# VHH binders against q9m2c9, part 48

Target 1, 358 residues: q9m2c9
Amino acid sequence: MACIVEDPQRAGQSNETQIALISGVPDDISKSCLARVPREYHMAMKCVSRRWRDFVCSDEMCDYRNEFNLAESWIYALCRDISGGVFLHMLNPFSSRRSWKRINDYPYIPMREGMGFAVLGKRLFVLGGCGWLEDATDEIYCYDAAMNTWFDVVPPLSTKRCYFACETLDGKIIAIGGLGLNPNAKRTWDIYDPLTRTCKSCSDVNIVPEMEDSFVMDGRIYIRGGVGGSSTAVYSASSGIWERMDDDMASGWRGPAVVVAGDLYVLDQTFGAKLTMWCKDTRMWIHIGKLSQLVMKQPCRLVSIGNSIFVIGKDCSTVVIDVENVRKNKMNGVMVCSSIPKTWDDDIDVISCKSVAI
Key: E = the ipSAE of ESMFold2; O = the ipSAE of OpenDDE; V2 = 0.75 times the mean of E and O plus 0.25 times the DockQ between their complexes.

## First folded at step 20 (VHH; framework vhh_7nfr_2)

Design a134 (at its last look DockQ between E and O 0.34; V2 from the best seeds 0.44)
Fold by ESMFold2, look of step 20:
Structure a134 (fold): chain B 358 residues (1-358), chain A 122 residues (1-122)
Amino acid sequence: as target 1 above (358 residues)
Amino acid sequence: QVQLQESGGGLVQPGGSLRLSCAASGFTFSNHAMSWVRQAPGEGREWVSAISGSGGSTYYADSVKGRFTIARDNVKNTLYLLMDSLKSDDTAVYYCARSTYEWGYMYMFDIWGQGTQVTVSS
C-alpha cells in the first residue's frame, strides 16, 4: 500500500488542464530528467504528484528509458510455496544489497500446475495451467511491474492449456502445444495479443506434444520436447511456419537455455553442471566452465541481464555468471561466480524466471 | 463514501433483452471512465464494455458487439448496459467498475459494485 493509483486519463484531456511536471520547466525537459532516475527510486517519485506518478508508470517513460539505454532489468521469479500458492519474487540485481523480495499482492493466483510465464514490455503474464481435479484453463493474470499491481481483467487465451511452451515474439505472446480440453492442443499454437484481443490458433506437425523447454533467439522460437528432449522445432514469424531445428545445435541442448548478446548458452547437467555456448561460425558447442554441484542444486532456471547469467534454484538461491570474465577467471575448470542468498521463505519452488526492463 | 450499486438483473429466455443500471455515489461521476465486467460460474472476470467520462467514446468486447449498448447519464450519475439478443453464454454476474488504468483490453479497477445476476435459459 505505498502508493495509491490515480484515476485513468480521461478522453479529451489536454495538457492545459494539468500542472507542470516541474515548475518553470518544459514538460519535454522534465520527462528527460525524470526518465534518468535509477529504477530503485521510482517508488518515491510516484509520491511527488499525480503527474509524476502517471509518468513514472507510463509506457512513455519505459519506452524513453529503453530508447536511450537507461532501462534496468529486474528479475521476477514465479514461485510456489509449501501450501501450493503461486506468487512472485523480485530481485533488483543492481542494488548494493541484492536480496529477493516477495510480491505479496492481490489477486491470489490459484493453485495450478503447468502455467506459462511471459513478459511483454513492463508486464508479466501467468497463463493457463491445471489442477489435480481441474482441467486446463484459459485464465491469464497480468502484473504491471511499473505500477506494482495486478490487472483486474485480462482477456483469456483462446485455447485452454497446461504444460505448454510460452514465449514473447514481436510484441505478442505465443502459447505452444501442451495439454488441454481441446484434444488438438498438443500440436497447436496460439498467438495472443492483449492490445487487440486477437488470438490466432494454428496447427503444425512439427509441434511436439511433450513440452520441456523453449527460448527465443534472433526473432525465432525454439522448442524442445518428446522423450528425453528428442524432438525440436523452430518457429519464424516471417514465414509463419515451424521447421526442424539444426541437428548439431539441438544435440547440445541438454538443459536450461539462455541467450546472452545473441549467443546461446546452455547449462548442461548430464555429468555435473557445465555451461556451454553454441558457436554458430564453427557449428559446435564450446565449453565455458563448470558450475559446482554444491553451489547450486537442480532444477535451475536461467535469466540473462547484460553479460551476466543468473542461475536460480531452490528457494531462489542464485549464482551470477559474468560470461566474459568467467573465461579468464577459472579455478581448475570451475567458474568463479558471485552468489545471491536464498530467500527466508522456506521450501519454495521456482517455476519460471523472466526479466523486466524498466 | 464511494459506492456503485447495480440493478436490473434477472432471468430471461434466449433472444430476450435486459437493461442493467449502476448508481454511482461519493465521487464526481463524469470525471471517470466506467466499465461493465461479467463473471460466469467457475470462470475468470471478462470485460464487457467501457464508456468515457463524457460518454463520447464507447468500447465493446467482440463477444457482445452489436448486441449490447453501454450508456451513461451524468446528471443522474447512472451507468447503463442495454442487453439485446441474449444468449445462454451471457449468463453471469455483471459488475459495474470504475477504471483507474487500462492497457489494450486489460483493466485495473479501484471501485466495484456488488454485481447483479443475469441468467439466460430456456
Scores: ipSAE 0.509, ipTM 0.783, lowest interface PAE 1.4, mean pLDDT 82
Fold by OpenDDE, look of step 20:
Structure a134 (fold): chain B 358 residues (1-358), chain A 122 residues (1-122)
Amino acid sequence: as target 1 above (358 residues)
Amino acid sequence: QVQLQESGGGLVQPGGSLRLSCAASGFTFSNHAMSWVRQAPGEGREWVSAISGSGGSTYYADSVKGRFTIARDNVKNTLYLLMDSLKSDDTAVYYCARSTYEWGYMYMFDIWGQGTQVTVSS
């Protein structure tokens, strides 16, 4: 029985002559028009009227924009400064003047490490982490990209976690392994379901300890951990079990990973910055190209939008790689990339990067 | 400044009743859904009840359904929780919170009170 969470706001709309969204225009048409407005103007739209604000901030608008391929993906980076403060930075990659912008200060978490970072719809989630005073936390924070507002989420994680893998699969947030007060936590994962508003804890002995990286590909969650990243596991939602990752695939996972159009890319940072791709057909890692060390400040994180990989390094220095172009134009192993300048803030470490389409 | 302030907590015997209040200030109270959230010692936060901005819709956790009643007075900018048939398991700090009533995300809050202690003990 799909608990139709009736939007309580919809039930109480008494027939008060709701002022039309746009004067003289039916609301359905108005919504269509408003949904076509570029994302950069959504903040301004929220200032027009309460109804505009509500619509712009609604899941309806997001769904509409997605359905009609109007959604624009922006990049969000969870960052840490030298003080240990955690901040969210945002990049509009479609802007003529590409620049990172710091979002509202993280309301609650000075000096946390080992946090999870996930995206569901128009929302970013920051999960768990540890601080000087706390070995691990179960707290969940949500940033709504449309509202430009932070929220606390209830219930918290079922297990306090730090330095865990965090991914989204099938509309759920999955928190996997990590460190905590419970010695068994490292072999557990939490499933947060926003539809049911529940967080469930599960256990599997195949979950690797000391999580370093994770990605989702073909409906499966891949995790890497252990000393030197030698331990890998794969989760399938259909089976509900964790399995060992294939050795041939695992052997090339030597850095940040990202999936682009179904293909796995890894930035090997052991000797410079090499972009490699996993070929599913040949079951081999293919060298795609090298990034100049001059443009890359390690450690780097990867995020993809369309056919582009964004390599985001220290101080949010960003290199953009068009995968299609690189595949076509193998010029002597050097990838032609565009760059986005670093933030004005110095000594910012990028913890994790995600894209949000609105 | 946006602020929520809870009151009305205390010690009560099992089967007893309490009325919690939350005074809101710094925002248009009637425009926002409000919730009660509780936290028992050593436990995570648990959503208890929610009410729409107009007060027309109310929601309850299964654990409190039939025992608790949420209400609001938009003229007084006050949220209430009437708690009847209290049990030992209801012992917690009760928080008033401003809620976001988006589909599937009811348990998101942007403003919290300081909380009020409710202790149910024989």
Scores: ipSAE 0.451, ipTM 0.767, lowest interface PAE 0.9, mean pLDDT 87
ESMFold2 (binder alone), look of step 20: mean pLDDT 84; pTM 0.865

Design a135 (at its last look DockQ between E and O 0.01; V2 from the best seeds 0.00; counts 0 for: pae E 23.2 > 2, grease 25.7 > 24.2, placed apart)
Fold by OpenDDE, look of step 20:
Structure a135 (fold): chain B 358 residues (1-358), chain A 122 residues (1-122)
Amino acid sequence: as target 1 above (358 residues)
Amino acid sequence: QVQLQESGGGLVQPGGSLRLSCAASGFTFSNHQMSWVRQAPGEGREWVSAISGSGGSTYYADSVKGRFTIARDNVKNTLYLLMDSLKSDDTAVYYCARSTYEWGYMYLFDIWGQGTQVTVSS
């Protein structure tokens, strides 16, 4: 029985006359009020008092904001610079002055490739990877978006992994395949379940080697790997089995993928940048539009918020595509997009992008 | 500067006892949960024990439960680990770490000491 290390913040509620969060206001009401404050001000809120800080940083606040549809999604990009250093950038897409900001560089993750990047709740996880001296690692780093703090995670990955798929499904982090010292690691996946406090390791021969991309759609995990991305597999949590992806669907998966409102979008970068959509009904890939090469610097990653796709390229140059507008405007032409300028740092490659709603 | 410094490690025979200490500085020690984490040669880091900021709550890994006792002195800003009935499997570098909270299967730490070597050998 893994002793639930009670949030030390909860245990220390000794009966000391806890100073009210807001003077003269019941705490429940105070919490409600505080939870309604826009995310951009949460950092400032943490400076008001210890109690405010604790609440703002709590899972309770996050849950509250989610429950009442107050949560705001920000984009986080795992990036690599020329030196091979890995760091995290953040974008508030709702800001009037949309700009990427580099998050403080702790921990320093030097010269690593093939890392997993996952989001669960208010936390981002950087998992595994390989370096010059290490074929694969099992290290896990966690960034808490509410705390704006990096953490080391113990225990490490059950299996050292590099160039593996990492997704979240049903409140779990799933690490799939990859390269490592253990040849069997390529056909294994780990399920980290915070609710049950367990890590399960499983194996399946259908897991593809050398993961290039993955996405979650309709409760299933899709993975692409192999030489040129020719190998695909689908995992169903209900069956616990990996199956081959349908050829018609797999054939159009020729770039970064993102799911928006249940629909799969792929940025085909083979000849320019074409946004395509998988139509479930017709089982065909539909061309949605083209992105101008002037606004997009490859390689690109995709992340979705609401009905918008964020195409994030080199130096975190960002194009925003409104999917609804594009669908309505059957314009077989260049998609009208908004752009967010690149970071001040040059020569940044975007490894992976995720959104965190707080 | 925030710092943790472990001490008290050494060589001990099976069945023996050791007391580890961790001196904390640069932060309000009593406001933070503290943990011991160990790393055996060739293995990953393993959470061993945690104690709440006030010292009112203690937690142990199953592997050390009943043998190890975590304690703290908030006046001295010191964390302790009393290790009794030591086994060969307890051989590891022991780290003091500031923990914020447990997240299911995972323990999160933001500050580490340099570690102290504990070797249990006949």
Scores: ipSAE 0.637, ipTM 0.856, lowest interface PAE 0.6, mean pLDDT 88
Fold by ESMFold2, look of step 20:
Structure a135 (fold): chain B 358 residues (1-358), chain A 122 residues (1-122)
Amino acid sequence: as target 1 above (358 residues)
Amino acid sequence: QVQLQESGGGLVQPGGSLRLSCAASGFTFSNHQMSWVRQAPGEGREWVSAISGSGGSTYYADSVKGRFTIARDNVKNTLYLLMDSLKSDDTAVYYCARSTYEWGYMYLFDIWGQGTQVTVSS
């Protein structure tokens, strides 16, 4: 990335043609072999040589893995510990022993509230927020999941904001509305483009004034806001224009939402934990089922990988729901495939969760 | 009914110590950041200290840093302020306040106690 300072050791790396990746093997063949190694072993591969580290962390390797359907999605949770420090937890859902691992926080992220959390490619972004004595900020912190390192030189947002909607759409990060010293933050959104190292500010009088929740579906960002979530709007990336949300769709959006294979799922915790799905063809909400395990401590976050929904609550308590049976059968309700019983003993608040495919 | 009630104020000599308590009821105490705010005679309200919901992070105004300690007991739903090395300038009514973030107010406190008087004089 143009705004990220290169590692001095990596900057001194020799030309690829002078040093083979694997002795006696052409580099094209070596790259094909290395790209097929499961992600859980990538950390060890980085320790072999500077050339291996550069390839494992490269866009070339990520592109190869995506092209050949080898990419593996891991879950990253933005968390706050008992001291108020902000850090990342990571979960490899493909491991036979699934447990959350804390990523060491360096550099230090200031203790802030109302931060945005977004994924673009192999990178995680923590945006904005405010402190108890500080107004909203425009600062952005970037974590590269392939390099497993924080980069601390990132262009800021155009508008200082906290408690805002933050989503990735069409290769860009969009930060919408929120609060801050700038009274126009409520009706603006920033479009962050990592390729141009730029942030464009846009405004519309029809944007909802208070952000509560958002999701991305079919090239659009859906947001819910207003007093008690009373208003909804839809941002269309193709037009750059805000549209009205379907009233029937909006009526069932009463909790955290996630999209699985193009279908919208919402966890409604008004009376217990009920999973519902929006059926596009009938324009109706379909009751999928109720969680059969201990009700997760609020707030719960949702993230999807394949046909699985991960429900993540306080202390990183996690329940995995396989929704594929519902799509095929319609008779069985929700399938709760497993839980991840290893919560940390620390009092951990989960701010947001995203998946990163590498 | 959401309520905050302060206690522990009184008359103390310069250099003395006091411990203020704030009993919270009617809400999930551990989910909210809490603050102490004071108001000296003839002056506006001044923020003193804050503590995160978990108790893991504490914050202090420069005027009290090193002399005051904020703490919370999430089992007893009680917020504390230990005041050491008290000065005459610390004379004020001390309020317990629950933090919120409302429209147009980045540091609005939505629930306040009735206050407890602290007087530092010889």
Scores: ipSAE 0.000, ipTM 0.101, lowest interface PAE 23.2, mean pLDDT 77
ESMFold2 (binder alone), look of step 20: mean pLDDT 85; pTM 0.866

Design a136 (at its last look DockQ between E and O 0.64; V2 from the best seeds 0.00; counts 0 for: pae E 3.9 > 2)
Fold by OpenDDE, look of step 20:
Structure a136 (fold): chain B 358 residues (1-358), chain A 122 residues (1-122)
Amino acid sequence: as target 1 above (358 residues)
Amino acid sequence: QVQLQESGGGLVQPGGSLRLSCAASGFTFSNHQMSWVRQAPGEGREWVSAISGSGGSTYYADSVKGRFTIARDNVKNTLYLLMDSLKSDDTAVYYCARSTYEWGYMYMFDIWGQGTQVTVSS
């Protein structure tokens, strides 16, 4: 029985006449008020008082904002510089001055490749990876977006992994395949369940080696790996089994993928940058539009917020595609997109992008 | 500067006892949950014990429950781990860590000490 280490923030509720969050206002109302404050001001809110800080950083705050549709999605990019250093960049897409900001330096991830990047709730996880001296690692780092703080996570991964797929499904983090010292690791996946406080390790021969990309759609995890991305598999949580992906669907998965409102989009980078969509009804890939090469620097990663796809390329150059507008405007042409300028730092490769709603 | 410094490690025989200490500086010690984490050779880090900021609540891994006692002195800004009935399997580097919260299966720490070696050998 993993002793629930009580959130030290909850245990310290000694009966000390807890100073009201807001003077003269019941705490429930105060919390409601505070939860409605835009995310851009949450950092400032944490400076008001300890109680404010604790609340803003709490899961309660996050849950409240989600429940009442107050949560704001920000984009986080795991990036690598020329030195091989790994850092996190953040973008507020709702800001009038859209700019990427580097988050405080992760002191511990020098020169790692093949890391997993997952989001669960308000937390980002960086998992595993390999370095010059290590074929694979089991280290887990967590960035809490509300706290704006990095944490080391214990215990580490059950299996050391590099170049593995990492996804979240049904409140769980799933680490799939990859390379490691253990040859069997390639055909294994780990399920981390915070609710049950368990880590389950499973194996399946259908897990593809050398993961290149993954996405979650309709409660299933799709993975692509192998030489040139030729191998695909689909995991269903209900069955617990990995199956081969359908050939018609797999054939169009030729680049970064993202799911928007239940639909799969792929940026085909083979000949330029083409956005394609998988039509579930016709079981065909539909060409949506082309991105100008002038605005996009490969390699690119995709992340979606609402009905928008963010194409994030080298130096965090970002193009924003409104999917609804593009669908309406059957223009077989260059998609009208908005752009967000690159970071001040040059030669940054984007490893992975995720959104966090707080 | 925020700092944790462990001490008290050493060589002990099976069945023996050790007392580890961790001196904290650079933050309000009493406001934070503190933990001991250990790492055996070739193994991953393992959470051992935690104590609330006030010291009112203590938590233990099953592997050390009944043998180890975590304590703190908030006046001295010091964390302690009393280790009794030591076993060979307790051999590890022991780290003092500031813990923020437990998230299900995972323990999260933002500050670490340098660690102190504990070796249990006949």
Scores: ipSAE 0.682, ipTM 0.870, lowest interface PAE 0.5, mean pLDDT 88
Fold by ESMFold2, look of step 20:
Order: structure tokens, then C-alpha cells, then sequence
Structure a136 (fold): chain B 358 residues (1-358), chain A 122 residues (1-122)
């Protein structure tokens, strides 16, 4: 009797639902193996077959990797060149030679100011903004970091906005305040979900701050406006209400912020770059260290991966700060730093940075 | 050469009807989900409708549901959009597009037609 070791459905490759991922291996075992491959090889895996491409690009694989703590965070920087063009750079911080790479794929994001930048799972969103001759827009562009391409059609915001706070919370993007054709935009927020479209705009007369910065911590969105954080507010997604920010916490929020394992870090840029941390127990700001002007050009953006803070400045020049010792010692810990060279693309400004875990 | 070519656009009064066609060539038409996408002046692209390769499943944006009908003829390799009860806000360039991926109301297409103008004006 002839013994067939091959998968007959692979011949022809015309039926997607009946093609085995790996010949002779059950699909659930194959998926477990593929999900464990380091992210740097995922682009090559997408070239093996249609089924491999579909799985590597799927929410299923991304969810599996997150559930089993296999996800690898790469950093994406929203950048503007000297001509005003807006584009993305990407950094794989786990490679042996860490260097920024430009994402050149079309569509081209129009020249705009005051855009929001947010992450939903494996997807990066560029929201709103305004142009020299144009009022605020509601347009949204979305890049899928697993598929390495832009969506062609993305539902817009319900309210046209620029210079607004933009954060992801509970699987939705929250766009808060800002400027637009609606003069009351600074008292409204949109809850954006591309699966169900944006909810109608919400309004609260108690929202006072003109938007300058924001961060997410412990299921809440913190926003700051004005000099020295004089106008601050906190949004709680669980209750849907706005609350006052702790005055002592607000007083030290004088620059870009990032949260590492529940601890808030801020880069104070007023007299040279100083990194500080909010100590919840004592309700005081602790000085961690300085970043010299000779090392980093202002302004800087912060993003965290694990216990590392990435300080990203002009031309994507980057300092990596390991704060594990600070967190574990609970007092003035020692900063451990390393550097990543600037990108080859000269004269670019970094608008915002986010990480995407896949 | 893979190509999509729309036709059937024009000027129509509010409440009127129009039939768009899209001729497909250079690929196995029946193997692909197809969509109609529109773009109004000064606005972003809006997905309108989709139909499975076999024609067995159809999908519509809420803004057109009940008024528009998508159809396909896999013998003639032609996609159709039957538009009834047209409103002024249906004014747009309508594109035929071959789908590669969708997630919620977000879409990716690898092949587009040149578009056909539909104008609803009194």
C-alpha cells in the first residue's frame, strides 16, 4: 500500500481553510511553535505561505504571545522632516545592533500639526491635527505593525481636533480637548473604537485644562495644561468621571512622563534634562539623575519597555535608562544608561513615540 | 495586467437611483471579496459595501444599509452597486476595490479602480 507523507491540500493551494500550517503537524501545535519565534524573524515567516502570513499577522498570534509573556515591544516614532513630511521610524531594541529604520510605505500622512498618536494592540493611530491653511481635521491613519502596512480606510474621529490629549485605555482611544472648529472642543472627549465606530462626543463643564500632555497610570488618564501643571485633571475609565489630580504629584510634572511598573517618571526640561520619579508612599518627587544638553537635544519623548526608559530626542538620538535598581532599592537608586545612535535621516523632529508589543 | 474599471456614475436628483458597474480583469474574480469605497469632496475614504467571492455574503455600511445593493456577476467578472433613494450626502467619487483585509470598520485593498463620480443635486 502506498504511504503518503505529504499534505494533499497543499498541492494547488486554492483552499485557505484546508491547508496545514506545517505538514504532518496539528495546527494547534504548529501555532504554538510559530508564536514562539522571535519577532525579528516574523517578516520572513510571512513569506512562507498564505496561512503563515495570516497567522503571523493575526490578532490570535499577538494575543497568544501576550498571554504567555512572549511579546516583544518595538518602538515607533512619529517624525517630521525638514520639508514638513510626517512618517514613522521603528526601533527593535532587542537586536544586537539597535538602529532606527524608516517606514517608507504609502499612504503618505499629510503635513499637519498637533496630531494625536496612540496604540491599540498591534496598530498605531495618527489622529486629527491641523494644517497651515486648514482647520482641525477628524481624519485618522492607522498602521498595522504586524502586517507592516497602512489601512486604506479608517473611520474618522467624531470631533475635529488638534493639539489634544490622546491615550489608549481599556481597548479604546480617548481623544481629549484640544482646538477645532467647535470652540468648546476643550470641554469634550471622544471615545474611539474602530470596531464599533466612535461613540458620540462626551462633555463635562468641569474639564478645565488646555491640553499639553498626558499619561496613563492605574486605569486612569492624567492630563496637564498650562505652565507647571496649573490645570490638571484625571479621567477614570471605570466610572467615566473626571477628578482632581493630587497637587503634590502635579507640581513636579514639568515635562514628558512615562510609567514603569506603576511608578511615574518625568523628564523635567526647564533647566536641562533631569529625570525624577514620583514616590507614592512619601508623596514627593525623587531626583534620579541628569541628562546633559550635549547628549540630548530637546524636546525629548519617553517610552518604556520593561524596566528601561527610552529618552528619544532630535534625529531619534536615544538614551536608554535602566531603572530596575531604583525601583528595587526604594531610595535614590543608581541610573544605568546606554546610547543608541541617531537615525541616518538628518534634521528630523520626533513628535511622539509609542511601543507596540507583538 | 490586473485592472478594475468603474462606470455608471453621473448627475442624479435626490431620491433617484443609479447603477454602478466595475469590470475586473487579470485575476480570478470569483476568488476575491470585492468592495465599493467612496470619497466625498474634502473628506477621507468611506467604505460602502462588500461582497464575498461567491456572492453568498453581502455587507453594508450603516449609512447606506437598506438603500444600496451590492451584486456580482462571476461569469462577466463584473461588480455592481445599485443605489436607490439617493441623498445629497451620497455625492462622492465611488471606487471599486479588491479586499485583502478588514478589521471592524477599517479596510485594506490591494487593487483600486480609477473611480466614477456620483453627484446628487437638485
Amino acid sequence: as target 1 above (358 residues)
Amino acid sequence: QVQLQESGGGLVQPGGSLRLSCAASGFTFSNHQMSWVRQAPGEGREWVSAISGSGGSTYYADSVKGRFTIARDNVKNTLYLLMDSLKSDDTAVYYCARSTYEWGYMYMFDIWGQGTQVTVSS
Scores: ipSAE 0.533, ipTM 0.803, lowest interface PAE 1.4, mean pLDDT 82
ESMFold2 (binder alone), look of step 20: mean pLDDT 85; pTM 0.865
ESMFold2, look of step 21: ipSAE 0.263; ipTM 0.731
ESMFold2 (binder alone), look of step 21: mean pLDDT 85; pTM 0.870
OpenDDE, look of step 21: ipSAE 0.639; ipTM 0.855

Design a137 (at its last look DockQ between E and O 0.40; V2 from the best seeds 0.00; counts 0 for: pae E 2.9 > 2)
Fold by OpenDDE, look of step 20:
Structure a137 (fold): chain B 358 residues (1-358), chain A 122 residues (1-122)
Amino acid sequence: as target 1 above (358 residues)
Amino acid sequence: QVQLQESGGGLVQPGGSLRLSCAASGFTFSNYQMSWVRQAPGEGREWVSAISGSGGSTYYADSVKGRFTIARDNVKNTLYLLMDSLKSDDTAVYYCARSTYEWGYMFAFDIWGQGTQVTVSS
């Protein structure tokens, strides 16, 4: 019996004369008004009243903003500092003062590597990982972007995993492969489905070991692993099986990958930094442009918002590529990009980046 | 400071009973759903029971249903777990936790106690 945990916010509705969200305004209108407030002010809104806080933090607000195309995507980077501590950093790409901000909230995740990073709705999940003295873990941490709060999640992962692929597909979190105490974990994947309230564990021999990268495109999950990223596989939810990735497509997957408006882009870092695109029609990799080595500090991660690719490197140095603009200008040269500098002095390695729309 | 403190754990024989308590401080206790979570040696954390802020709704894992009773005293800011018909499999550290969100079968907690050891042994 799925314990419907009553939203703690609903339980406190004692018959206290529900103070209107906005005095003299019906709540439906008030909610509509509040939902239109830019995301940068949501923190301040939570300070107005408890009721405002509850609404701003509610799924209702998030759903409303998404439905009416009011949602704003911010970038979140899972980062490691020099001490080995893992932290979450956030960037508002729409701000006039674009700067990364560290989220200083508990829990502190010390000295972990090989963590999964997934986004579902307004929530970010940090999953698994390993430490110097610890084998793979099954711990799950959740950050709610609306609440600006970290949570521990129970139950933990069904399988302890480190250096595994973690993707979101069709409202599910999928943990794929990786290293762990169980040698069989390398060829297993778990599907966490909040709708069915189930976790399904499966095995497939085609799952590649030692995951390096993954992406979702056209309802499929692509994974790359093995020594030097030589092994690839693709999962189809419809068939429930893993297949080998086509060689022509796999051959160009030589770095971080991101999907933009249905197209696959890869930052090839073998000889500089080249942005390449997979053309589905011709089944060829197309060179889009080169990034200046001066602006890119490896290792880099990619995240997309709209038609823009954010290349996020060491110290969260960020380069923004407008894909549409680059395609139009057929510039066989250095891509014109905007940059967001590092704003803090600490050496930070970016582990993974995701966007959250709220 | 927000704090949860468990008490009442101990050694009990199979078929015995225990009452756990959790004292809450630093927040409006009645506004939050509270849960008990346990962790057996070598196992992951397992959700045991939850109670709504008002105490009007209670929820139980299948493993403890009919044996455990969750209760709360909002005046005393205290959460309780009455454990009857204890089994060896109930041996674990029991944690009090403030529940904030449910995501499918997953529960999210933002505040934990230090835990209290419950050992069921003959």
Scores: ipSAE 0.548, ipTM 0.810, lowest interface PAE 0.7, mean pLDDT 87
Fold by ESMFold2, look of step 20:
Structure a137 (fold): chain B 358 residues (1-358), chain A 122 residues (1-122)
Amino acid sequence: as target 1 above (358 residues)
Amino acid sequence: QVQLQESGGGLVQPGGSLRLSCAASGFTFSNYQMSWVRQAPGEGREWVSAISGSGGSTYYADSVKGRFTIARDNVKNTLYLLMDSLKSDDTAVYYCARSTYEWGYMFAFDIWGQGTQVTVSS
């Protein structure tokens, strides 16, 4: 069941020592033990030795934890302050003192709008964007959540873009549409593979040039654009073809969206703050409940972990909604909410949120 | 005191050649993979080439493969980059850097040199 794997040699190291991970214990046994340590203690483990640091930060450990259902998801919020600076906040939602923490923001990510935000495994990508009177960029920043460090060199996008749809599918980042100096960028998409730097540039007249929001469900990327979300499209990864979105599904997509165990949820903020769920069989939106603790200041973003939906608003004020009973009881359950305090960093807009499981 | 210092940059005509050197001090040079990274005016950093601590493995970006050669002398603690068939697109500040972590074509470095300017123009 479990594979015996030696600790992989890190790039840039020559003539690595072969000191045992734990004296008197075979390394495969040691790795099994270390991989079971809760994520909140991983920083301390990195201080034990170079061998421990290398294993804790390795793809091998992350893969082991995912395979054995030990992975713990933490939330990362891409934020902008009043000066226009861009940075990350992080939340361990299972900590006893659930609070947002600002991640060290070196390198300084310059002021930008319309950036993409994507996750591949344990790595977060901030892509593209533009400034006031500045052209779109192809620049990418990447943060490794296991190493807790920014990469110094990251291959750029093939096309300079801002205000584009950006999602991860099948181990690749797909950047769709948007604005730039090249008018063709509005109707193109690129497939970015950070391991091989493969880029496929395609064009389709059905691509919506004014991107507002997107989500991934069942191997497809759903995109909403146009004035007030008037245009929608669906990209199918298996065929590489654009499809029409179900008109009834599109009509209820009036706010931030998230997928929980294959079910689509939307926070409809056109009147109050109403959580709804798409029912494919009836082709109808089902009312789940209203949020009694939601901060009404835009923008709000959604991310899910397990059966919990995290609604993250201004200053990272957060409401946690448990939809377990809805999922298991055919929507006969109750909506259970809790809250996480806003950050100390006032006047912060949340651009996007993602979870990283390690 | 850990330090990297580049030299050998200058002005060269298209199609010309240039040899960069990077002197390392303050650490056991042969234990570390080393890289060359360049930055053109107004552009981001671009990884160019890497060499393992022993010198047994070399890696090149597609943009320079076949034209550039990376080498190291572990006795003299020196990293080299031989650049042939230079093009105007090769104009940049070239840095040597000590690797701490990589994933695919993405690199993190903990020690950088000051850089040396290479200018390719007619």
Scores: ipSAE 0.381, ipTM 0.757, lowest interface PAE 2.9, mean pLDDT 81
ESMFold2 (binder alone), look of step 20: mean pLDDT 86; pTM 0.876

